VH-VL binders against Nonsense-mediated mRNA decay protein 2 (upf2). Designs and how they scored, part 38

Target 1, 242 residues: Nonsense-mediated mRNA decay protein 2 (upf2), of Schizosaccharomyces pombe (o13824r41to282)
Amino acid sequence: LKKNTAFMKRCKSSLTSENYDSFIKEIKTLSLKKFIPEITAAIVEGMMKCKATKDILSSVKIVWALNLRFSTAFTGPMLANLYCALYPNPGYSLCHESYFELKQNENEVSEKDRSSHLLKVRPLLRFLIEFWLNGVVGTPEDFVSYLPSTDSNDKKFRKPWFEEQNLKKPLVVLLFNDLMDTRFGFLLLPVLTSLVRTFSCELFTTEDFEDKETLELVNRLNPVVWRTYLRKSLNSYVDKLE
Key: E = the ipSAE of ESMFold2; O = the ipSAE of OpenDDE; V2 = 0.75 times the mean of E and O plus 0.25 times the DockQ between their complexes.

## First folded at step 18 (VH-VL; framework fv_mosunetuzumab)

Design p1 (from m5 with heavy chain T103E; at its last look DockQ between E and O 0.61; V2 from the best seeds 0.66)
Fold by ESMFold2, look of step 18:
Structure p1 (fold): chain C 242 residues (1-242), chain A 120 residues (1-120), chain B 112 residues (1-112)
Amino acid sequence: as target 1 above (242 residues)
Amino acid sequence: EVQLVQSGAEVKKPGASVKVSCKASGYTFTEYYIHWVRQAPGQGLEWIGWIYPNSGDTDYNEKFKGRATLTADTSTSTAYLELSSLRSEDTAVYYCARSLYFEEYYFDYWGQGTLVTVSS
Amino acid sequence: DIVMTQSPDSLAVSLGERATINCKSSESVLYSSNRKNYLAWYQQKPGQPPKLLIYWASTRESGVPDRFSGSGSGTDFTLTISSLQAEDVAVYYCQQYYDYPTFGQGTKVEIK
């Protein structure tokens, strides 16, 4: 029991490449099933503390090991928790003012709040893309059944999280469409630019890789038709900056 | 034009603290990481840590945790390094430097450097 | 920590000739998801701060002359100055950013 508490504490604070081997061993040996809800919360908190590329990838591999051990019993709730953190007001865009949670008696989001929230959104998007690249998630079908029902004081918050036609689309396409929404300006431009720099080949290229294994994986995860669509959307976004 | 202008040279005794400033101009201060890197005389470069002025978030080289404190004042576009419990091996030129992209910690602009000398 | 080791420690090259600087990392700095090498090169002239030359192992920073080029992958990297100029006398550093930044010990380039 005390080993399980220590495991969850390390998930919250020590998701590092240095601790990777220890995590893998513990995942195979500890009785963790009854603690899955606590583990999902701890993992999401720990992932937000990963700031180097090496630690981010190690965290993805740790999540993958939990997926191998517990399958959808872990991965579903973990992805749902991560998605709820990214979209606290379901049905509203990342770029809409309605995205922001407003405190009681506040009627406007300050520039400080907008800037601070950019830093919260960025790691959540980065890890969702990493999970997509490593096979943890493909489409909303992989986790939508684990999302809570929305509650509100009007009926629009009781709608499903995803339209039916979107359930089988690659999650990264849905995320980037939202991220590139210019109706309220260029709120998330810094996040978009960093993600495009990091993953341009995987999301936007229409050319072949020399590495056939990498090309095959990318084509299965995000077919060329969607990469072409995203490239056109990005070009439109850039044109609107001028 | 982008500039990072640092405070002047310091002479300190062992056990003291030093606070070095780095004033940024020519760009939006809150959009870039500020890193601190030191270089002992005639030696190579050693990364100390970064601050993201937008949020005040920081991270440190393990060797400097507990001794180094990074802060930023967005109203003056100034970043600070405070290093405590100084010893002779802390004698170095201390640079501030910026990076733009998340997880891409390479440095496109550097300050002129601040010599900190620790001597009895 | 990823240890960066450069060779040689110093190099004397005739004006107009090729200079080659090697850098070896203790671990791969190739990010498998995007196949990019998280490796940068800097030039530090006497009495000046470092100046960025190359990132992603082979991409020149804006304003850097074409005579500077980077190559290599994984753990083994080179910086090449195709035709050494008098102004290129400096110490050159490699730096990885796959993990938190670490630098090579430097290579001093001089004119023979």
Scores: ipSAE 0.641, ipTM 0.850, lowest interface PAE 1.8, mean pLDDT 85
Fold by OpenDDE, look of step 18:
Structure p1 (fold): chain C 242 residues (1-242), chain A 120 residues (1-120), chain B 112 residues (1-112)
Amino acid sequence: as target 1 above (242 residues)
Amino acid sequence: EVQLVQSGAEVKKPGASVKVSCKASGYTFTEYYIHWVRQAPGQGLEWIGWIYPNSGDTDYNEKFKGRATLTADTSTSTAYLELSSLRSEDTAVYYCARSLYFEEYYFDYWGQGTLVTVSS
Amino acid sequence: DIVMTQSPDSLAVSLGERATINCKSSESVLYSSNRKNYLAWYQQKPGQPPKLLIYWASTRESGVPDRFSGSGSGTDFTLTISSLQAEDVAVYYCQQYYDYPTFGQGTKVEIK
């Protein structure tokens, strides 16, 4: 029990490359099955704290190891928790003011809270994309059954992602639709810009590669049909920006 | 034009504290990270930490945790580094530098540097 | 921490000749997902702050002359000045940002 507790604590606070070997060893040896709900929650918290690229990669590998051992019993709840962390109010955009706890000075607190929230959300967005690219998740259908029926305010917990028409769409398509939603202006432009730069080849490239091996790799990760779709969406977004 | 302008040279005694300022202009202060990097005389570059000015969130090199404090004033677009418990080894030119949003920690603009001398 | 090691420590090159600086990281700074190398190069002249030359191992910063180029992947990187100019006399640093930032010890480039 002590070892399991320590494992969960590290998931929450120390999801880093330095602890990678220890995590892998423990994932192989500890009896973690009965703690899956706590582990998935802890890992999501740990993900939000990742700030270095090296740690993000290690975290992805750790999650992959857990997925290999426990399969959907882990991955489903983990993705559900990740989604809930990204969308505290599933009916609104990623940057909606209702996501933030407002204090007495609404304007000042709102800006600070928004910035803080974006910092927390950024790693999770990256993780989702990487999970998608690595086949950990494909569509909302993969984890919709693991979502709670209501949110923390007893409101029905459903977003357009989980409507019948969207359940089988690539997760990244839905994610970037939200990121490029201009109904609330261009508040997510910095986040979008960062993600576009990070995943320019995998998600948005429509050009031919000189290197055939690279092209094959990219096509395996994300078919050209979706890259074309995302590029078109991005172009449309940029046009609106100008 | 993007500019980072730092405060002037400082001379301190061991055990004292120093606070260096970095005023930013020519860009949206809240959309970039401010980093601090120091360089001892004739030595290489050492990263101290970063601040996200809008939120005030910070991260530090483990070596400086507990001694370095990063702050920012968004109203004046100014970032500050305070280093306490100074020792002779802290003698260096301290730079503020700008990095892009999130985890891309390369630095496209730098302040002119502030020499901090610690001597008994 | 990722340790960055440059070679040589100093380099004297004739005007118009090629200058080559090597940088080695103690571990790979290539991110497998996006296939980018998290490496930058800086130029520092006496009494001045470092100036960004290259990022992502091979992308030139705006305003940087074409004679500067970066290459390499994984743990081994190279900064090349194709034709050394008088104004290129400086100390050059490599920097990784795969993890928290660390710099090489620097390479002093002088005119022979």
Scores: ipSAE 0.718, ipTM 0.867, lowest interface PAE 0.6, mean pLDDT 90
ESMFold2 (binder alone), look of step 18: mean pLDDT 95; pTM 0.964

Design p2 (from m5 with heavy chain L100T E104Y; at its last look DockQ between E and O 0.47; V2 from the best seeds 0.00; counts 0 for: pae E 13.4 > 2)
Fold by ESMFold2, look of step 18:
Structure p2 (fold): chain C 242 residues (1-242), chain A 120 residues (1-120), chain B 112 residues (1-112)
Amino acid sequence: as target 1 above (242 residues)
Amino acid sequence: EVQLVQSGAEVKKPGASVKVSCKASGYTFTEYYIHWVRQAPGQGLEWIGWIYPNSGDTDYNEKFKGRATLTADTSTSTAYLELSSLRSEDTAVYYCARSTYFTYYYFDYWGQGTLVTVSS
Amino acid sequence: DIVMTQSPDSLAVSLGERATINCKSSESVLYSSNRKNYLAWYQQKPGQPPKLLIYWASTRESGVPDRFSGSGSGTDFTLTISSLQAEDVAVYYCQQYYDYPTFGQGTKVEIK
């Protein structure tokens, strides 16, 4: 019991490369099945606190180990929690000022308030893309059944991603359309730049690249038609900057 | 467009401290990591640590832990390296370099370097 | 710590000839989930800071001439300059970013 409590606390606050070996051992040995709801909530909270790149990488491996042991019983609720943390106001794009949960009548958004919200967005975006890369998620269909019901006050809890015509689209396409929304300026340009540099082969490259095995994986997860679509979208975004 | 402009050369005696500045421009300072890397004369590159200016979080190469202090002033978009208890082997050019939050520590822009000379 | 070892330490190449620089890591820097090699190459000309040439082992940074290419995977990597120019006289460093950054010792490229 004490070990299980320590495990969940470390998921919540200590997703670090230093703790990786302990996490893997505990995932193999502890009786965790009854605690999956707590684990999914704790680990998303821990993801929001990851700042170092080495800790993000180790956390992706930890999540994959949990996925191998518990499959959709873990990944479904985890992805739903991640989505809800990423979109607290799902009627708004990531670029919209109301995304930050600020009052409608605010005269200005402080640099500290903007920085705090951008801090939350960066790690969550990165984890979602990393999970797409390793096959934890492909499309909205993979986790739509784990989302909460629509809100009672006529407000939709869900983005259009979860409508029937979008359920089988690659999640990365839907996410990047949101990231490249320019109607409210270029708030996420640094995040977008970082993601483009990190994942250009998987998202935007229409020609062969360095590793045949990686090419086969990328083509399976994000066919060239969608990479072509995303490249056109990125070019449009860049044109609007200029 | 993106620029990292460092403070000028310093000459210090053993046991003193030095503080090197790195002023960023052309991008949103709080959303990128600043790393510090040094190069002794005629030698290779050695990573010192990073700072995330948004939160002030830092991490250090164990070799420099306890002597190096990284800080950032978000109001002036300036990062600082302070190295204390200087020794002659600390004579080097000190660089600041930028990485993105998702770049896993490759460095897309570098400052011009600051020569720190430690001599008795 | 991941140790990066370059070879040769120095290299003299005639103008227009191919220059080949090798880099070996003590551990694999290939992340199996995204199939990316966490390896960069930098050029440092005399009196200048390092300049990023290649990241992800083989992706050329914007503005870097086509004659520079990176290859390799896992633990063994190569930087190739297909036709050496006078302006390519520099020291070249590999760097891994799979874990905290470490650099190779550098390879000095000179004109023969």
Scores: ipSAE 0.000, ipTM 0.478, lowest interface PAE 13.4, mean pLDDT 80
Fold by OpenDDE, look of step 18:
Structure p2 (fold): chain C 242 residues (1-242), chain A 120 residues (1-120), chain B 112 residues (1-112)
Amino acid sequence: as target 1 above (242 residues)
Amino acid sequence: EVQLVQSGAEVKKPGASVKVSCKASGYTFTEYYIHWVRQAPGQGLEWIGWIYPNSGDTDYNEKFKGRATLTADTSTSTAYLELSSLRSEDTAVYYCARSTYFTYYYFDYWGQGTLVTVSS
Amino acid sequence: DIVMTQSPDSLAVSLGERATINCKSSESVLYSSNRKNYLAWYQQKPGQPPKLLIYWASTRESGVPDRFSGSGSGTDFTLTISSLQAEDVAVYYCQQYYDYPTFGQGTKVEIK
């Protein structure tokens, strides 16, 4: 029990490349099955604390190791928790301004809530993309059954992601649809710009690659039909910006 | 046009502290990370740390932990580096620089640099 | 820390000729999942801050002339100036951002 508790504590606080070997060893040897709910929650918290690429990538490998051992029993709940952390208000998009219901003390609560949300959104957004890149998640269908029926306010967590027509769409397509949603203006433009710059080849390219190996990889990750869709969406977004 | 404008040169004695400013313009200040990098005379580049202005979250090179403090004022779009307990080895040009998204720490815009000289 | 080592320390090249700078990392900076290399190249002229030239090992920053190109993968990288111009006289740095940022020691490029 002590070892398991320590493991969960490290999941919350020490998801780093330095601790990678220890995590892998423990994942192989500890009896963790009965603690999966706590572990998934702990890992999501740990993800939010990652500050270096190397740590993020190590964390992805750790999650992958857990997935190999426990399969959907782990990955499903983990992704559900990740989604809930990223989308605390199911009725709103990723736009910061739309997530916050102003309470009586608007200024104080708003700043704290905004900061908390920003701290969650930035790392977790990348983690979702990384999980997609590594085959941990493909579509909302992979984890929809593990979502709670309601949030802490008794509101349904089900977003357009989980409509029948969207369940089999690549998760990144739905994510970027949210990022490119202009109903609330262009609040996410800086985030979108950075992500486009980072994932231009994987998500938006419609051109041929000189390197065949890279082309094969990109086609495997994200078929050209979805890259074309996202490119079109991006162009439309840019047109609206001008 | 994105610009990072830093404060002027500083001369300090050993044991003192120095605070360098970096005023950002031409972009949404709160949505990009500000990094600090120094360069000793005739030497290479050394990363000090970063700040995310929106949250005030920071991370530091272990070498500078406890001695470097990064802050940001969102109202003026200005980032600050304070370095305490100065020593002669801290003599360098200090740069602020912008990185893009989260942990992708390459730098697309730089300040003009601030020379900090530490001498007895 | 990932150590970056450049070679040579200095390079003299005639105008219009090719300049080649090498950079080696102590650890791989290649992410296998998407085959991206977390490597950047900078140009620094005297009295100026570094200027970003290349990121992701081979992608040119906007405004950078076509004569600059980056190549390599894993631990070995190369910056190439296909035809050296007078304005290219500078110190060039490689930088990894797979881990916390570290820079090479720099390569001074001069006109022969």
Scores: ipSAE 0.761, ipTM 0.903, lowest interface PAE 0.9, mean pLDDT 91
ESMFold2 (binder alone), look of step 18: mean pLDDT 94; pTM 0.956

Design p3 (from m5 with heavy chain W50Y; at its last look DockQ between E and O 0.69; V2 from the best seeds 0.74)
Fold by OpenDDE, look of step 18:
Structure p3 (fold): chain C 242 residues (1-242), chain A 120 residues (1-120), chain B 112 residues (1-112)
Amino acid sequence: as target 1 above (242 residues)
Amino acid sequence: EVQLVQSGAEVKKPGASVKVSCKASGYTFTEYYIHWVRQAPGQGLEWIGYIYPNSGDTDYNEKFKGRATLTADTSTSTAYLELSSLRSEDTAVYYCARSLYFTEYYFDYWGQGTLVTVSS
Amino acid sequence: DIVMTQSPDSLAVSLGERATINCKSSESVLYSSNRKNYLAWYQQKPGQPPKLLIYWASTRESGVPDRFSGSGSGTDFTLTISSLQAEDVAVYYCQQYYDYPTFGQGTKVEIK
């Protein structure tokens, strides 16, 4: 029990490359099955604290190891928790402005809340994309059954991602649709720009690569049909900026 | 034109604290990270930490944790480095520098530097 | 911490000749997901802050002359000045940002 508790604590606070080997060893040896709900929550919290690329990669590998051992029993709840962290109000977009407007109306807005929300959104967005690219998640259908019926405010948990017509769409498509939603202005433009730069090849490239090996790799990660779709969406978004 | 303008040179005694300012202009202050890097005389570059002004999020080199405090005033587009318990080894030129989005910690614009001299 | 080691410490090159600076990281700074090398190069002249030359190991910063180029992947990187100019006399630094930023010790480039 002590070892399991320590493991969960490190998931929350020390999801880093320095602890990678220890995590891998523990994932292989500890009896963690009964603690999966706590572990998934802890992992999401740990992901929010990642601030270096090296740690992000290590975290992805750790999650992969957990997925390998526990399969959907872990991955489903983990993704559900991740989604809930990104969308604390499922009826609203990723735009924190809309989120804070809601909180303002409820007299719950604080500078601390604003900072906390901004801190968690960026890392988690990257993780979701990387999970998708690595085959940990494909579509909302993969984890919809693990979502709670209500959010933290006892409101019905409903999001367009989980409508029947969207359940089988690539998760990244839905994510970027939200990021490029102009109904709330261009508040997410900096985040979008960063993600586009980071994943330009994997998600948005429609040009030929000089290196065939690279092209094959990119095609394996994300078929050209979706890259084309995302590129078109991005172009449309950019046109609206002008 | 992007500019980072730092405060003037400082002379301090061991054990004292110093606070260096970095005023940013020519871009949206809240959209970029401000990093601090120092360079001892004739030596290389050492990263101290960063602040994201929009959220106030900070991170530090372990070496400076507990002694360095990074803050930012969004109303004046100014970032601050405070270093306490100064030692002779802290004598260096301190730079503020701008970086782009999350995890891209390379620096496209730099302040002119602030010399901090620690001597008894 | 990722340790960055440059070679040589100093380099004297004739005007118009090629200057080559090497940088080695103690571990790979290649990120497998996006296949980018988290490596930058800077130029620093006396009394001035560092100036960004190259990022992502090979992408030239805007305004940087074409004679500057970066190459390499993983742990081994190279900055090349194809034709050394008088204004290129400076100390050059490599920097990784795969982890928290660390810099090489610098390479002083002088005219022979």
Scores: ipSAE 0.819, ipTM 0.927, lowest interface PAE 0.5, mean pLDDT 90
Fold by ESMFold2, look of step 18:
Structure p3 (fold): chain C 242 residues (1-242), chain A 120 residues (1-120), chain B 112 residues (1-112)
Amino acid sequence: as target 1 above (242 residues)
Amino acid sequence: EVQLVQSGAEVKKPGASVKVSCKASGYTFTEYYIHWVRQAPGQGLEWIGYIYPNSGDTDYNEKFKGRATLTADTSTSTAYLELSSLRSEDTAVYYCARSLYFTEYYFDYWGQGTLVTVSS
Amino acid sequence: DIVMTQSPDSLAVSLGERATINCKSSESVLYSSNRKNYLAWYQQKPGQPPKLLIYWASTRESGVPDRFSGSGSGTDFTLTISSLQAEDVAVYYCQQYYDYPTFGQGTKVEIK
């Protein structure tokens, strides 16, 4: 129990490359199954604190080790927790104005929650894309069943998490459409630009790769039709910016 | 037209603290990370940490953790480095520098530097 | 910490000749997810702050002359000045940003 408490504390505050070997050893040896809900919460909190590429990638490998041991029993709740941290209001855009100012109504976005949103978006979105690249997530179907019910009496939720037609679309397509949402201006332009700079080949290019293995992997993760769609969307966004 | 203008040279005794300012102009202050990097006389460059003024997020080189404090005032577009418990080896030119993208910490613009001298 | 080691510590090059500066990292700075090397090069002239020349190991910053080029991957990197000019007298630093920033010790370039 002492070891499990220490493990969860490190998940929460010390997802670092320096701790990678310790994490891998503990994932292989500790009895963690009954603590999966606590681990998924702690891991998502730890992700928000990752500020360097090396630590993000080490953390992706740690998550992959948990996936190898527990499969969807871990990844489902983990992805749901991550998504809820990124999207506290079901069906709202990442750029929705309610995330950037206090509202008195049922959309309870306090100053603390707004500040938290500004801190979360950079690391959490980066982690979702890394998980997509590593095959941890493909579409909303991979985790939507683990999200809180939106059919609750108390009327906290205005919209479903996902429209039915979107459940089978690549999550990254939905995320980038959301990032490119100009209804509220260009609030996350630096985030979008960083991701375009970093992942353009995997998300936007329609040209064949010289490396057959790379081409097959990219086509499996993000088919040409979706890369073409995203490129057109990006071009439209850039035209509006100019 | 982008400028990072730092406060003037400082002379301090061992054990004291110093606070260096970095006033930004010519760009949207809250969109860029502000980093602090120092250079001891005749030596190389050493990263101290960053602040992201939009959220107040900070992170530090472990070497300076507990002694360095990074802050920013968005109303004046000014970032600050406070370094406490000064030692003679802290004598250096302290630079502020900016980066734009999360995790991509390379610096497209630098302040003019602030010489901090710690003499016993 | 990723240690960055430059060689040589100094070099003297005739005007118009090629200058070559090497930088080695203690571990790979290649980001596997995008296949880019997270390495930058800076020029620091006497009495001035550093100036960014190159990022992603080989991409020139806007306004940097074509005579500056970067190459290499993984742990071994090179900055090349194809035809040294008088204004290129400076100390050159490599810097990785795969982890938190660390810099090479610098290479002083002088005119022979």
Scores: ipSAE 0.701, ipTM 0.881, lowest interface PAE 1.2, mean pLDDT 86
ESMFold2 (binder alone), look of step 18: mean pLDDT 95; pTM 0.965

